# VH-VL binders against q0atu2, part 95

Target 1, 119 residues: q0atu2
Amino acid sequence: MLDKKARIRTSREYRNVFEKGKRLSGRFLIIYYVENALDNNRFGFITNKKIGMAVIRNRIKRQLRAIVREYQGQVKNKHDIVLVARAGIGKSSFEGMEKDYIAIMKKAGLFARNANKID
Short names: E, the ipSAE of ESMFold2; O, the ipSAE of OpenDDE; V2, 0.75 times the mean of E and O plus 0.25 times the DockQ between their complexes.

## First folded at step 4 (VH-VL; framework fv_recibokibart)

Design re3 (at its last look DockQ between E and O 0.77; V2 from the best seeds 0.79)
Fold by OpenDDE, look of step 7:
Structure re3 (fold): chain C 119 residues (1-119), chain A 123 residues (1-123), chain B 108 residues (1-108)
Amino acid sequence: as target 1 above (119 residues)
Amino acid sequence: QVQLVQSGAEVKKPGASVKVSCKASGYTFTEYWMHWAKQAPGQGLEWIGEINPDSGDTNYAQKFQGRVTMTRDTSISTAYMELSRLRSDDTAVYYCARDTGSLEYPSGHFDYWGQGTLVTVSS
Amino acid sequence: QIVLTQSPGTLSLSPGERATLSCRASQSVSYSYLHWYQQKPGQAPRLWIYDASSRATGIPDRFSGSGSGTDFTLTISRLEPEDFATYYCQQYESDPWTFGQGTKLEIK
């Protein structure tokens, strides 16, 4: 799991992202993102029963966290970002999920200019 | 339909710990924030904290920080609140309550409540 | 934290009368985050009014909520015997969640 300081942890924090943030939809993910007043990024994850059974949800959460961790250092700072899993994500490969994440984050302009680990 | 069933009354000595359970049914447990509230005898309601049943992340009121631990077991749709280092002013009815809003859109109000659990702290 | 002050502490009225309960916030609260609960002795609280003015499921239309900013009101147009209880307002505009101290509506 991400460090405590790198996580959105309260219902109020999630609400703030949804109310004030921007929304972008990918094939498997929806992201909500908003600038924060901190010196670091915070990530949140939303899964629900529409993506599958508990075993599937747990797998998806694990995979999303892994993806976020991998690219964390290349994301522009001072953002709260919530990842919402879409219904089709349960049937996606890890690579497909990662590709979707990268595409959405690029579209959002959230990667640093000198990011070198992205397609 | 939606039900929150809490564990039975507890009698504890000062310095002990108590763990109250709240079993949810009639809805998807992991899709709604769960909250806990305290009500001392003859007093009003006091918010203790919240837990994200999906991630397990918690947020506690400052008054209870360091003494309260909220957890959940998703396999049995049960939330737990543990209060340690009990003292006499911890004597109260404790409630679990579901946030009406989903994880995506917390609404800030409680649509379903447990029946309450009386915790008595006495020597 | 946002402090909610309810008034009066106790309201003594008779069936058929109009009841007006006040909830004042120490700072502005969005209507979406101001709610009311009813509680009777020995029972858990019940959601009564949400979003300042929306009645929860099954709540009679004699109940109404109004207000904005720092001043909110719960009104009962014509009291019924079953309406005598304690009413709490609650906010989650900001951490922590807070409740008013409650208004006890008792029969005169």
Scores: ipSAE 0.871, ipTM 0.945, lowest interface PAE 0.6, mean pLDDT 94
Fold by ESMFold2, look of step 4:
Structure re3 (fold): chain C 119 residues (1-119), chain A 123 residues (1-123), chain B 108 residues (1-108)
Amino acid sequence: as target 1 above (119 residues)
Amino acid sequence: QVQLVQSGAEVKKPGASVKVSCKASGYTFTEYWMHWAKQAPGQGLEWIGEINPDSGDTNYAQKFQGRVTMTRDTSISTAYMELSRLRSDDTAVYYCARDTGSLEYPSGHFDYWGQGTLVTVSS
Amino acid sequence: QIVLTQSPGTLSLSPGERATLSCRASQSVSYSYLHWYQQKPGQAPRLWIYDASSRATGIPDRFSGSGSGTDFTLTISRLEPEDFATYYCQQYESDPWTFGQGTKLEIK
C-alpha cells in the first residue's frame, strides 16, 4: 500500500499530469508523467468499467499498487506518475503487468541510475 | 439521463452530526469526481471538498478539515458527506455536483448538481 | 486562495437591454479554469459558460463569455425575462476551488 504522501489524490493533480505530462503506451498500461516540485514521487491509478466487472477491476488495482510499491525505491524522485489500465489488462497475469510496467518505466527513463536489478 | 438525487432536509441541534447522501444514476458513478458545496441562506457558494468515487481519495477545503468526511458506496452509486460538531453557521443548503470531465482529466466545472439538502442547526 | 470579486453586486435592467457582468480574480486564472453558473431561487446552480467563453449545452447564443488573466466578463446581448437570476463565476486554477459572491440580475 502506498502511503498518502506517495499518492496523487486531488482532481487538479490528475488534471495537471494529463494536461502537462508525457504519455507512453505499453501492452496493458499507459503512463502519464510529469516532473513535480516535491522531493518525492506520487502515483495515481485509473481503471474503468471497460476493463471488466468490479471484482476484476479491484484485482487489477491491487496488483498494480503492489507492482508500483515493489519498484518505487528505484524510481527517480520528483515525478507525478499516473498509470492507466488499458481495456485488455483483465486478461493479463501479474507477471505480464509487471513486465509491462518495467518496460514502460525504462523507456520513459524513470528508473534511477543506481537502480538495483529490475527484470 | 444523468441525475443526482440527495437525501431530504435535516434539522439538527448544535454539536450533532449530519450525513447527506447523493445517489447518482444515468452514468458510471466511479468515472467522475464528485464535489460538495455549501450555500448558506441568501449567500453564495462555497466549495467543501471532492472525492474520487473509484479510489475513495478525498480532498477538503481547509475550513472544513477535521469536521467533514466524504465517503461513497459504489455498490449503490451513492456519495456521502458527513459534517460533525454542527454549529449555527452550518445552516445551509448542501449540494453534490459532478465534475464534467473524467477522473484523469477533470474539467473543473460541474455539469450536474443534486437538488440540494437543507440542513438547519437550531439552538 | 484565489478570491473572485464580481461586480456589480446587483444589476437592475429591463428586458431587451444589454447586461455586462464582471468577475475579477486576485491572481491570474487560465481561461480553461474560469467558469460561470446561473442560479434561480430555490434551484441548484446550472453550468452556463465554461472555459471562459464556451456555452454549456442548451445555452442561448445571446450569452457570451470573454476575458483572460484576472479580468473576465459575461455578456447578455439582449435580456429575456428568463435571464433574470444570480450569476456566479468559479475558478479551478488552484485549491480551494472558489466562487465569486455573485451578481444578481434583477428586473427593473
Scores: ipSAE 0.739, ipTM 0.891, lowest interface PAE 0.9, mean pLDDT 92
ESMFold2 (binder alone), look of step 4: mean pLDDT 94; pTM 0.948
OpenDDE, look of step 4: ipSAE 0.855; ipTM 0.938
ESMFold2, look of step 7: ipSAE 0.712; ipTM 0.877
ESMFold2 (binder alone), look of step 7: mean pLDDT 94; pTM 0.946

Design re4 (at its last look DockQ between E and O 0.05; V2 from the best seeds 0.00; counts 0 for: pae O 11.1 > 2, placed apart)
Fold by OpenDDE, look of step 4:
Structure re4 (fold): chain C 119 residues (1-119), chain A 123 residues (1-123), chain B 108 residues (1-108)
Amino acid sequence: as target 1 above (119 residues)
Amino acid sequence: QVQLVQSGAEVKKPGASVKVSCKASGYTFTEYWMHWAKQAPGQGLEWIGEINPDSGDTNYAQKFQGRVTMTRDTSISTAYMELSRLRSDDTAVYYCARDTGSLEWPSGHFDYWGQGTLVTVSS
Amino acid sequence: QIVLTQSPGTLSLSPGERATLSCRASQSVSYSYLHWYQQKPGQAPRLWIYDASSRATGIPDRFSGSGSGTDFTLTISRLEPEDFATYYCQQYESSPWTFGQGTKLEIK
């Protein structure tokens, strides 16, 4: 699980990302990202009812946190990043989500271009 | 050049199943999601579902959930759509279409289409 | 699901005239996920405009796409005889991926 300091937790923090950040849409994810004044990255996760039932939303959130944690060390520092799950993610595989995350982060310039899955 | 060639027209009885094929060429089959769409006579286009040819992952429209199965054979770059428990309103032209979303991300549009397969369900 | 409503259902015009086709979404669609296809009778759909305003390969510059949010437009500046067909908009914003019901552009 992500450390508390690595999580966006307040409405104000989320609002700041949405209002001042950049938006990038992937297949299963949309990311909003903005530079922060900290020495670490913070991640937020948003799932809505369009994804599916609560059990599905919770599963997706858990999976996204796992993905973010796995690649946390490869993300450029000093960013607030919000992951918004798209409706289609509910029926996607974990690997599909992971691939999408990597692609989006690379596109955003937040990931090293040679970032790969750690076996 | 990219080509999607679908199997020939089918005539089926209600309750039967139909399996339509879509053979891809001119590109790396496993790198692009493949979609299927339905077009009833004189009607518009309706999305059925999609498949990741690499992993086999599928997503279906709710309307077709439980009756449609999408598969692929990577060895021959062919995608399949099987529709079971056919009824008269399944009569339509079915298309496969390539999604650019995999390699031309973040855009996801259908840049190449099969020629279509007419499936007639007689009552 | 996102519903795309196209208008008009049928557009009757003559060659040389200007055509304006509308596609309205039930919710906001990013421009990267709004596309147009052309279909002629007995043929498969063909990609025409992608990302709201980008012409597919080989599409004449008399075709243009515009719009954002919930309102998108396909415009043909000067109709040619080969332009008469049915045009569909499509969204890739959220699953299920949906099409508009189409606008039939016919010769007056």
Scores: ipSAE 0.006, ipTM 0.635, lowest interface PAE 11.1, mean pLDDT 90
Fold by ESMFold2, look of step 4:
Structure re4 (fold): chain C 119 residues (1-119), chain A 123 residues (1-123), chain B 108 residues (1-108)
Amino acid sequence: as target 1 above (119 residues)
Amino acid sequence: QVQLVQSGAEVKKPGASVKVSCKASGYTFTEYWMHWAKQAPGQGLEWIGEINPDSGDTNYAQKFQGRVTMTRDTSISTAYMELSRLRSDDTAVYYCARDTGSLEWPSGHFDYWGQGTLVTVSS
Amino acid sequence: QIVLTQSPGTLSLSPGERATLSCRASQSVSYSYLHWYQQKPGQAPRLWIYDASSRATGIPDRFSGSGSGTDFTLTISRLEPEDFATYYCQQYESSPWTFGQGTKLEIK
């Protein structure tokens, strides 16, 4: 999965993204994102009880981490990015989540010029 | 009604490990960060680390890195702190404490504390 | 890491007196990230002042917090017998979330 340095891991880091970051919504996901002072990106994930039971939330988290890992090389560096799963995400396919992620990341301007691998 | 109940006192020999539990009730366990702190006899408070009980992500003070492991079991609303390679200066009361704020907006202050667990390391 | 230095280490006063407890940070701390706890022997710490100046639930108005940047103060306008305890400041500006070493407020 994601390297230790590519994860938002501290309570203060999560708060900073929500406090100072920009928000953009897709079908299944909301992203919050802010520039950081590092030379790399960091990703965080939030699923809430409205998505379903713990096993469902854990499955969604695993799937989102896999999507982020696949495209992390195409993301512009120096950003902290939190993915928030929307209530209907449990009924989405992996491909549906993947397409939603790519669309909202492009709309946010977070992909580099070569971010087009979704087929 | 929020309550954090910790496991009982422990006596350990140098080189052993100890695992302290902290059972939460009266709130949704996975919606608040959990912290752990150490207080050696006659001394002040020292922050050990924090865990996001939803993701399992942890952040430890450098002094404890490599010897501390924080985990949780969301099915029983319980956080754990394990400290390995115990030394005599690990003798202390260990507290769990809940962040006052939510996962996305942690306040960084702690409104509820466990009763503390005395760990004694002696040969 | 940010070091919080409390002064004095021990403050000996009588009931009815005014107490001033200092907390100095090695780096600037936003007021929203500076907090105070009270602890009595054999008890867990209790949140007392948060965000530098906001009293926690049930804390008497004789307690006030102030300060910004690197200098923060907890003031007790008229000491009551129950106020004699150890007070800790804590910062949340930068990990690790450090505590000061404490000021013991003891009866003279």
Scores: ipSAE 0.270, ipTM 0.754, lowest interface PAE 3.6, mean pLDDT 90
ESMFold2 (binder alone), look of step 4: mean pLDDT 93; pTM 0.946

Design re5 (at its last look DockQ between E and O 0.09; V2 from the best seeds 0.00; counts 0 for: pae E 11.8 > 2, placed apart)
Fold by OpenDDE, look of step 4:
Structure re5 (fold): chain C 119 residues (1-119), chain A 121 residues (1-121), chain B 108 residues (1-108)
Amino acid sequence: as target 1 above (119 residues)
Amino acid sequence: QVQLVQSGAEVKKPGASVKVSCKASGYTFTDYYMHWAKQAPGQGLEWIGEINPSGGSTNYAQKFQGRVTMTRDTSISTAYMELSRLRSDDTAVYYCAREDLYEGDWAFDIWGQGTLVTVSS
Amino acid sequence: QIVLTQSPGTLSLSPGERATLSCRASQSVSESYLHWYQQKPGQAPRLWIYGASDRATGIPDRFSGSGSGTDFTLTISRLEPEDFATYYCQQYGSSPLTFGQGTKLEIK
């Protein structure tokens, strides 16, 4: 699980990201990202009913948190980032989600170009 | 009541500019993306671009890139779309539309009534 | 960009009949980002179906949306006089946002 300080937790914090941030769409994810005034990155996660039942949504959130945690050290500092799961993510593999996350983060300029899966 | 009210019809000459306003009421203006769409007479809808809630970021369709400018005045809850170097094929009804979240799905749930812009020599 | 092609261009039917409107995407679109709008002459579009299959607030249950991938459908089980309008599909799964060219549902 992500560190408490690394999580977007309040509606106000989410609203700030949506209000001031940029948006990019991947295959399975949409990300909203904006610079923050903190010394750390914060991540938020949004799933909707189109993904599936609550059990599925919770699984997806857990998987996304795992992915974010794994690559947290490769993300440029001082950003609030919200991940919105797209409907197709429910049928995707973990590796597919991971690949999409890396791709979209690179596109956003939040990852280095040479960012790779951490083995 | 949540609504978007646009400015009145415009008649312009080719080469001129037009600035259409879209005043929001009944909701927190700074919470939602605003989009603009074009509809030529008897034609379908065409996306022009979007502006984020703060007004600090815009995304325009390639077709309008370089000619369109979207802005927001939060003090009066008003969004603006300015189109420059007008030509005859810019004659259309222009709509502003709010993008809202429906159970995680973003869609245009509120539309302005539209503004007719006529470009004619 | 993702091109949305709607068919037919015009659909002429009578009240009480079943209407089937198609929206085909040039690339796969997530269901969450495929929407339908209704527009009547002289009026602004109105959100009708969102997320491919969910009815917007106030939309009668005779309307239904379905589909996935590249093929989406709006169905009206039994047409009412007020249902005759133009319907547009729209996607924003990928930039730029795009609309279909519309299907005009007219009374026979």
Scores: ipSAE 0.025, ipTM 0.672, lowest interface PAE 5.4, mean pLDDT 91
Fold by ESMFold2, look of step 4:
Order: C-alpha cells, then sequence, then structure tokens
Structure re5 (fold): chain C 119 residues (1-119), chain A 121 residues (1-121), chain B 108 residues (1-108)
C-alpha cells in the first residue's frame, strides 16, 4: 500500500493533473501526469463504473496500488500521476496490468534509467 | 503501412562523425521506443542504445557512451543516431528498430533497411 | 550483462530436415523477454518468435520456440529453401539489451 503522502487526495489535485497534465494510453490503463512542486511523487487511481461492480473496482484499485508501490522507487520524482483503469481491465491478469504499467511509464519517460522489473 | 526508412550510405575518415536518420511512417512516432543496432561486416548484431521519442530520454550501451548521441524530431517523425570520433572498427551497417511496447513483449517488430557506414583509413 | 550464446555457430542441413537452434543465457531470463529474429544476407533482421514461443504475424507453424531460465530453443520441423538464414536470439529482461552471436543455417 502507498502511504498518504504519496497519494493524490483532493478533487482539486486530481483536476490539476487532468487539466494540466499529459495523457498516454496503454492496453488496460491511461495515465495522466504533471510535474508538482513537492519533493516526492503522488499517485491517484480512478476506476469507472463500466469496469464492473464495486467489489471488482476495489480489487482493481488494490492491485494497481500494489503495482505502483513496487515500482515507485524507480519513478522520477516531483510528479503527480493519475492511473485511469480502462473498461476492459477486468479481463487482465495482475501480470498483464503490471506489464502495461511498466510499458506506459517507460513511454512517458517517467522511469529512471535501468528500471528493474518484478517477475 | 508501418515502416522505417533510413538515410543512405556514408563514407567517412577516421576521427569524423556520422549522423544516420530513421524516418517513421504509418504509426504514432512518439508511442514507441526506437533502438539502434550495429552489425559489422560478417558479424552479429550489437545493441547501441534506445531513445524514447516522447521526451527524448536515452539509454546507451556502455561501449558507446561518450561517442553516441541519439535524438529525434517529432515534427517529421524522425530519429537520429550520431557517432563521433569514428574508427575503422565502426565500419558497419547501422539499423533502427521499433520496440513494440504493447503486445509484442517489447520485441523489435519493425526494422529500418540499414545504413552502411564505411570508415576508410 | 547477460551473455547469450547460440549453438551451433553454423548448421548445415538439407531441405526437409529438422533444425534445432540453441540460445543459452549467462543468467536466467524471463521467457517473456527472449526473442528470435531471422536475417538473410543484405536484409534487415525480422522478428520471428517473441516471448520465447509466440510466432510473429505470418510466420509458418513449422517454426516453434521453447525454453525457460537459461536454455531456449528454436525448432524448424521441416526445412524449406526459404528458411536458410541466420537466426539471432535477443533478451531485454535486463539492461543492457543483448543479442546472441547468431546461428547460420545453410544448405549442406
Amino acid sequence: as target 1 above (119 residues)
Amino acid sequence: QVQLVQSGAEVKKPGASVKVSCKASGYTFTDYYMHWAKQAPGQGLEWIGEINPSGGSTNYAQKFQGRVTMTRDTSISTAYMELSRLRSDDTAVYYCAREDLYEGDWAFDIWGQGTLVTVSS
Amino acid sequence: QIVLTQSPGTLSLSPGERATLSCRASQSVSESYLHWYQQKPGQAPRLWIYGASDRATGIPDRFSGSGSGTDFTLTISRLEPEDFATYYCQQYGSSPLTFGQGTKLEIK
């Protein structure tokens, strides 16, 4: 689990990322990201009702938080990053979500060089 | 149709520099990493490095650090590799290749035709 | 870095025969990031097998890949004339990206 310092918490913080940030799409995820004025990264998570019931959406959010936590030390600092689950994410395995996250973060240039992968 | 088209063959003297271009078409250039590889005459493939066109960040093989510079111009969907202080053992065909970030397990799914660089002594 | 050693260096066979090409890694590589390319003289490499065992689009089913850990294999069940080429394995499970030195499959 991410600690509260590393979470985007308020509606205004989310809106800032959506309005000012860059957007990239992967197979199961969309990320929005923008530089912040802090000394750390912050992450937010959005699951749409189209994904499924609340139990499914909460499971997806938990899985995404676990993935982000495992790689957060490899992410360039001073960014607010929102992960938006695409409607089809419920068909993905944990490994599939993880591969997708790594791919889109690499494409966005948000990983530091020599990012290590978790099998 | 997705393709990568590289600049033509070059002949250089030792100590000079060469800049090879790789123009992408048929896909969104900034969505995929671009890689460069070297193949000396009669030899296998050697990775030189990679560039993320979406921000210009690069990662080079240690052997080429300090002599290679990879850049891109997103307005014309073109990647570049510049190799400086050329030596005779830099004579090779240089390839650009696209990494499939999505469904191909990050394999190189599209390759340029190659650019022969000859360094005469 | 991970060294990929291919064997044999040259494989001389006739059409109709079975070919087995080996790629051995100096450290374990996730099969998801072990790939094979075919290259003919004067041509660029082409993606052939990705993720150790998945054929790229349009690749004939006589080609199969297998393996895990440090030992990977590309098999051609019945050689056709167009299959004579050099084959390279590649990994990017760990930076730097590396290729094997190639196996040249030639007509006996």
Scores: ipSAE 0.008, ipTM 0.603, lowest interface PAE 11.8, mean pLDDT 87
ESMFold2 (binder alone), look of step 4: mean pLDDT 93; pTM 0.949

## First folded at step 6 (VH-VL)

Design g1 (framework fv_recibokibart)
Fold by ESMFold2-Fast, scan of step 6:
Parts: structure tokens; sequence; C-alpha cells
Structure g1 (fold): chain C 119 residues (1-119), chain A 123 residues (1-123), chain B 108 residues (1-108)
């Protein structure tokens, strides 16, 4: 679970990320991201009904938050990042989602060189 | 068709809490922001806060911070607003309202509203 | 917070007349974030004009919205009996989202 400080909590901030941010697509994830004027990173998560039933969507959200938290220290500071789960994510493993997240964040230039799990 | 149906009127004593429900139908509940607004008798509208029904994350107006809690139950497409430590000036009709836009591109205007719930606080 | 001031507070007119309702913001508001609602007694508000000038679904063309920056206007070219109601402006520029205090259109 992410601390409240690390979450995008307002509708207007979601609109700002979508409207002014950059978009990058992975296999199971799409990210929208923009630099913020804060001292920290904030994350948002979007899972729509095409992913599957509520049980599946809730599992995906929990796993994505766990992945984001695990790699939190590797993300370049001062960004608002929204993760949008693609329809196919429901059939992915935790490892598959983790791999996609790392790949997309590196491609976006949001990960520090030699990014690794927080230990 | 899209409908938001709110719980019935309530009468509470000062210091009590009230929990108003808003049941959504006719659309995917988790794909639109839900807002709550207050309207005191003979007065205008006042925004209380918003909830992302997918994540459960909330944002409240400073005036209500510490007294309001917004939650939802996705299994029954229902949003809740709980107001605690009730005062006489909390007597009002409370509305839930749906954002017109999607979760990732909210519009900030509200196309569908509940019928309102009258909460009366009297001693 | 952004304060929206509506004027006049009450506007008394007859059917067939033109109505002009003002909404002034304490800070600049993008026209994409200023909206208007109509409310009749005993009813929930109804979205009327969004993004300063776009009519919501089903709203007659006698209604028009305009403005930018801090000054916004709702105009009704020829009042019908069903138009007598309270109108509220609302901003989505800055958190918290706020409504104006309303302009009540009443029959003269």
Amino acid sequence: as target 1 above (119 residues)
Amino acid sequence: QVQLVQSGAEVKKPGASVKVSCKASGYTFTEYWMHWAKQAPGQGLEWIGEINPDSGDTNYAQKFQGRVTMTRDTSISTAYMELSRLRSDDTAVYYCARDTGSLWYPSGHFDYWGQGTLVTVSS
Amino acid sequence: QIVLTQSPGTLSLSPGERATLSCRASQSVSYSYLHWYQQKPGQAPRLWIYDASSRATGIPDRFSGSGSGTDFTLTISRLEPEDFATYYCQQYESDPWTFGQGTKLEIK
C-alpha cells in the first residue's frame, strides 16, 4: 500500500497528468507522466472493467501498488505518474507485471541507472 | 439509463454522525469520479469532496476535513458520505453527483445528480 | 480558494424578456473549467452550460454562455416560463471546487 503523500488523490491532478503528460505503452501497462512542483513522486492507478471481474481488478491494483512501492526509491523525484492497466493484464503473473513496469519506467527515463528492488 | 439514488431523510442530535448512501446504476461505477455537495435550507451549493470509486482515494474541502469520510462499495455500486460531530449548521440537503468525464480525464462538471438527502440536526 | 460572485442575487423579469447573469471569479479561471447549473425548487441541480459556452444535452439554444479570465456570463435571449429557476456557476480551476451563491430568476 502506498502512503497518501505518494498517491494522486484529486480528479484535477489526474486530468493534469493526462492532458499535459507524456504517454508510454508497455505490454500490460500504459503510463502517463508529468513533472510536478512537489518534493516527491505521486502515483495513480486506473483499472477498467475490461480487465475482468472486481476480484481480478482488486488483485491487479494491490499488485501494482506493491510493485510501485518496491521500486519507489529508483524513480526520479518530482513526477506524477498514472498507471493504466491494459485489458490483458488480468492474465499476467506478478512477475510479468513487475517486468513490464521496470521496462516502461526505464524507457521513459524515469528510473535511475541500474535500477534495482529496494532492499 | 444512468441513475443515482440516495438514502432517505435523517434526523440527528448534535454530536452524532450520519452516513448517506448513493447507489449508482446504468453505467460502470468505477469509471467516473463521484462528488458530494451540501445545500443548507434556502442557501446555495457547497462542494464537500470527491472520491475515485476505483481506488477509494478521496479529496475533501478544507472546511469539512476531519469531519467527513467518503467511501464506496464497488460490489453494490454505492458511494457513502459520513459526516461526524454534527452541528446545527450541518442541517442541509446532501447530494451525490457524477463527474461527466472518465477517471483519467475528468471534466469537473456533473452530469447526473442524486435526488438529495435531507439531514436535520436538532436538539 | 476561488470565490465566485454572482450578480444580481435576484433578477425579476417577465416571460419574453432577455436575461443576463454574471459570474465573477476572484482569480483567473480557464473557460474549460467554468460551468453553469439550473436548479428548480425541490429538485437537484442540472448541468446547463459547460466549458463556459457549451450547452449540455437537451438545453435550448436560447441559452448561451460566454466569458474568460474572471468574467463569465449566462444569457437567455427570450425567457420562457420554465426558465425561472436559480442558476449557479461552478469552477474546476483550483481545489476546492466552488459554486457561486446563485442568481434567482423570478417572475416579475
Scores: ipSAE 0.736, ipTM 0.875, lowest interface PAE 0.8, mean pLDDT 91

Design g10 (framework fv_recibokibart)
Fold by ESMFold2-Fast, scan of step 6:
Structure g10 (fold): chain C 119 residues (1-119), chain A 123 residues (1-123), chain B 108 residues (1-108)
Amino acid sequence: as target 1 above (119 residues)
Amino acid sequence: QVQLVQSGAEVKKPGASVKVSCKASGYTFTEYWMHWAKQAPGQGLEWIGEINPDSGDTNYAQKFQGRVTMTRDTSISTAYMELSRLRSDDTAVYYCARDTGSYEYPSGHFDYWGQGTLVTVSS
Amino acid sequence: QIVLTQSPGTLSLSPGERATLSCRASQSVSYSYLHWYQQKPGQAPRLWIYDASSRATGIPDRFSGSGSGTDFTLTISRLEPEDFATYYCQQYESDPWTFGQGTKLEIK
């Protein structure tokens, strides 16, 4: 349910993040991230076939979007961020993915110090 | 054996809509972006838009915005392009094409193309 | 949008000759985001050169691409009969992606 403006939508925009961005790996997630020239953050989500069947990949994507939306207010503005699910993510709980997301965003310095989460 | 197979030729009246299909095989459909391009008779290529088959997210060239809709059905590895409010200058061969890059490294160049679908708009 | 202008529009040559096809962009194209396609009548385009200078799979080494910024060139060192076709350049620098109008390579 992320707003259209908060989503990376084109192949070119994904390529820009991979080419120019920094990479940081968590347990279940890899993030690629780069500062953008817009007035907002944009997120992309990638789940490949190695994770499992389409229904599993779609569930993971939905869960990741929910996590990103919940913590949207904590993310430093003007970044394009791509979340790539690792093969093992299908064995994770929702809480496990959420914990991993928070850890990698903090390590990347992308969480504002006094941020609030969105319910 | 990557293949993109498009639906057959269509003849439409001005104001009608046309929906062209592009069935992919030989690769994981959701791991590569799909693009659509137009080629009017005797003219060059014109990019219409792109779709991420995994997410369903689309991006269209501004000149087609409001008239084009791109969708996909992952269960049958098929992409669709619907063009509405057809005009005579929409008469063209329409191509689907796969982006060479995968989810990790999108490339923006098109390695496999469908055979093309001729859409004729005439009275 | 970036406009790609190809020159010449038509190039008439004989087998054995060298062909030089130009593509000029209205704005700078970064990171070699310039690709070339070959198209024969009644056929879909085929990827020929990508990232300005890399040959696609199966493309003979007589074909080379070069250039950066606004000026790009496709060169065929010694034309073979099967090389006569229309060649299109395409940029991936700025959305919308655009193609040049094409250079038709024809037998003299």
Scores: ipSAE 0.012, ipTM 0.633, lowest interface PAE 8.4, mean pLDDT 87

Design g11 (framework fv_recibokibart)
Fold by ESMFold2-Fast, scan of step 6:
Structure g11 (fold): chain C 119 residues (1-119), chain A 123 residues (1-123), chain B 108 residues (1-108)
Amino acid sequence: as target 1 above (119 residues)
Amino acid sequence: QVQLVQSGAEVKKPGASVKVSCKASGYTFTEYWMHWAKQAPGQGLEWIGEINPDSGDTNYAQKFQGRVTMTRDTSISTAYMELSRLRSDDTAVYYCARDTGSVEYPSGHFDYWGQGTLVTVSS
Amino acid sequence: QIVLTQSPGTLSLSPGERATLSCRASQSVSYSYLHWYQQKPGQAPRLWIYDASSRATGIPDRFSGSGSGTDFTLTISRLEPEDFATYYCQQYESDPWTFGQGTKLEIK
């Protein structure tokens, strides 16, 4: 679980990220992201019904939060980022989700190039 | 048909807690933000807070911060609002209401409302 | 916190008359974040006008919304008996989201 300060909490902030943000698609994830006026990054998470049953969606949410938390130190500061899970994510491994997250964050220019070396 | 059905009226003593439920049907529960509002007898509407039913993240009005907790159970498409340390001025009808827009792009206006739950706080 | 002030508090009119209801904000509100609700006694509020001027589904064309900045108006061109209710404006510009105190439209 991320700190409360590292989460996008208000409906209006989700709207701002989707309305004003850049969009980048990976294999299993889509990210929407904007610079914020804060001193820290904030993350939001969205799964939808086409991913599968509640058990699967809850597993995906827990695993995505764990991945984001593990790599939060590598993310360039002052961004609001919303992760949207794609339909195929339900069949991915934890490793597959992690690789996709790292790849998409690097492609967005939000990550250090050596993020995948962190244990 | 979209419907929000709230739990029945409650009578509580000062200092107690109350938990109001709001069961959603006719749509995908996790795809719309849920809001809660208060209406004291003879008074207008007051926004209490909101919950993202997909993530579970919440945002509360400062006036209620520390006394209100919003949760949901996605397996039964139900949202909850718990208000603690009840006072006489918490006597009100409490409404749940669905944001008109999607969870990723909320509209900030509310197209469907529950029928309301009367909470009476009396000694 | 944005305070929304509605005027008049009570408006007494007869069917067939024109009604003009005002909502003033303590700070500027984008028109896309100003909404109106109708509420009848014993009932939940119902979305009436959204984004300052758009009628919600099923709302008759005698209702119109207008305004920008700090001044917004709900107009009913020719009152029908079913229009007598309390009307609330609401803003989504700044957290916390707030409602006006309401204008009660009552039959004369």
Scores: ipSAE 0.696, ipTM 0.871, lowest interface PAE 0.9, mean pLDDT 91

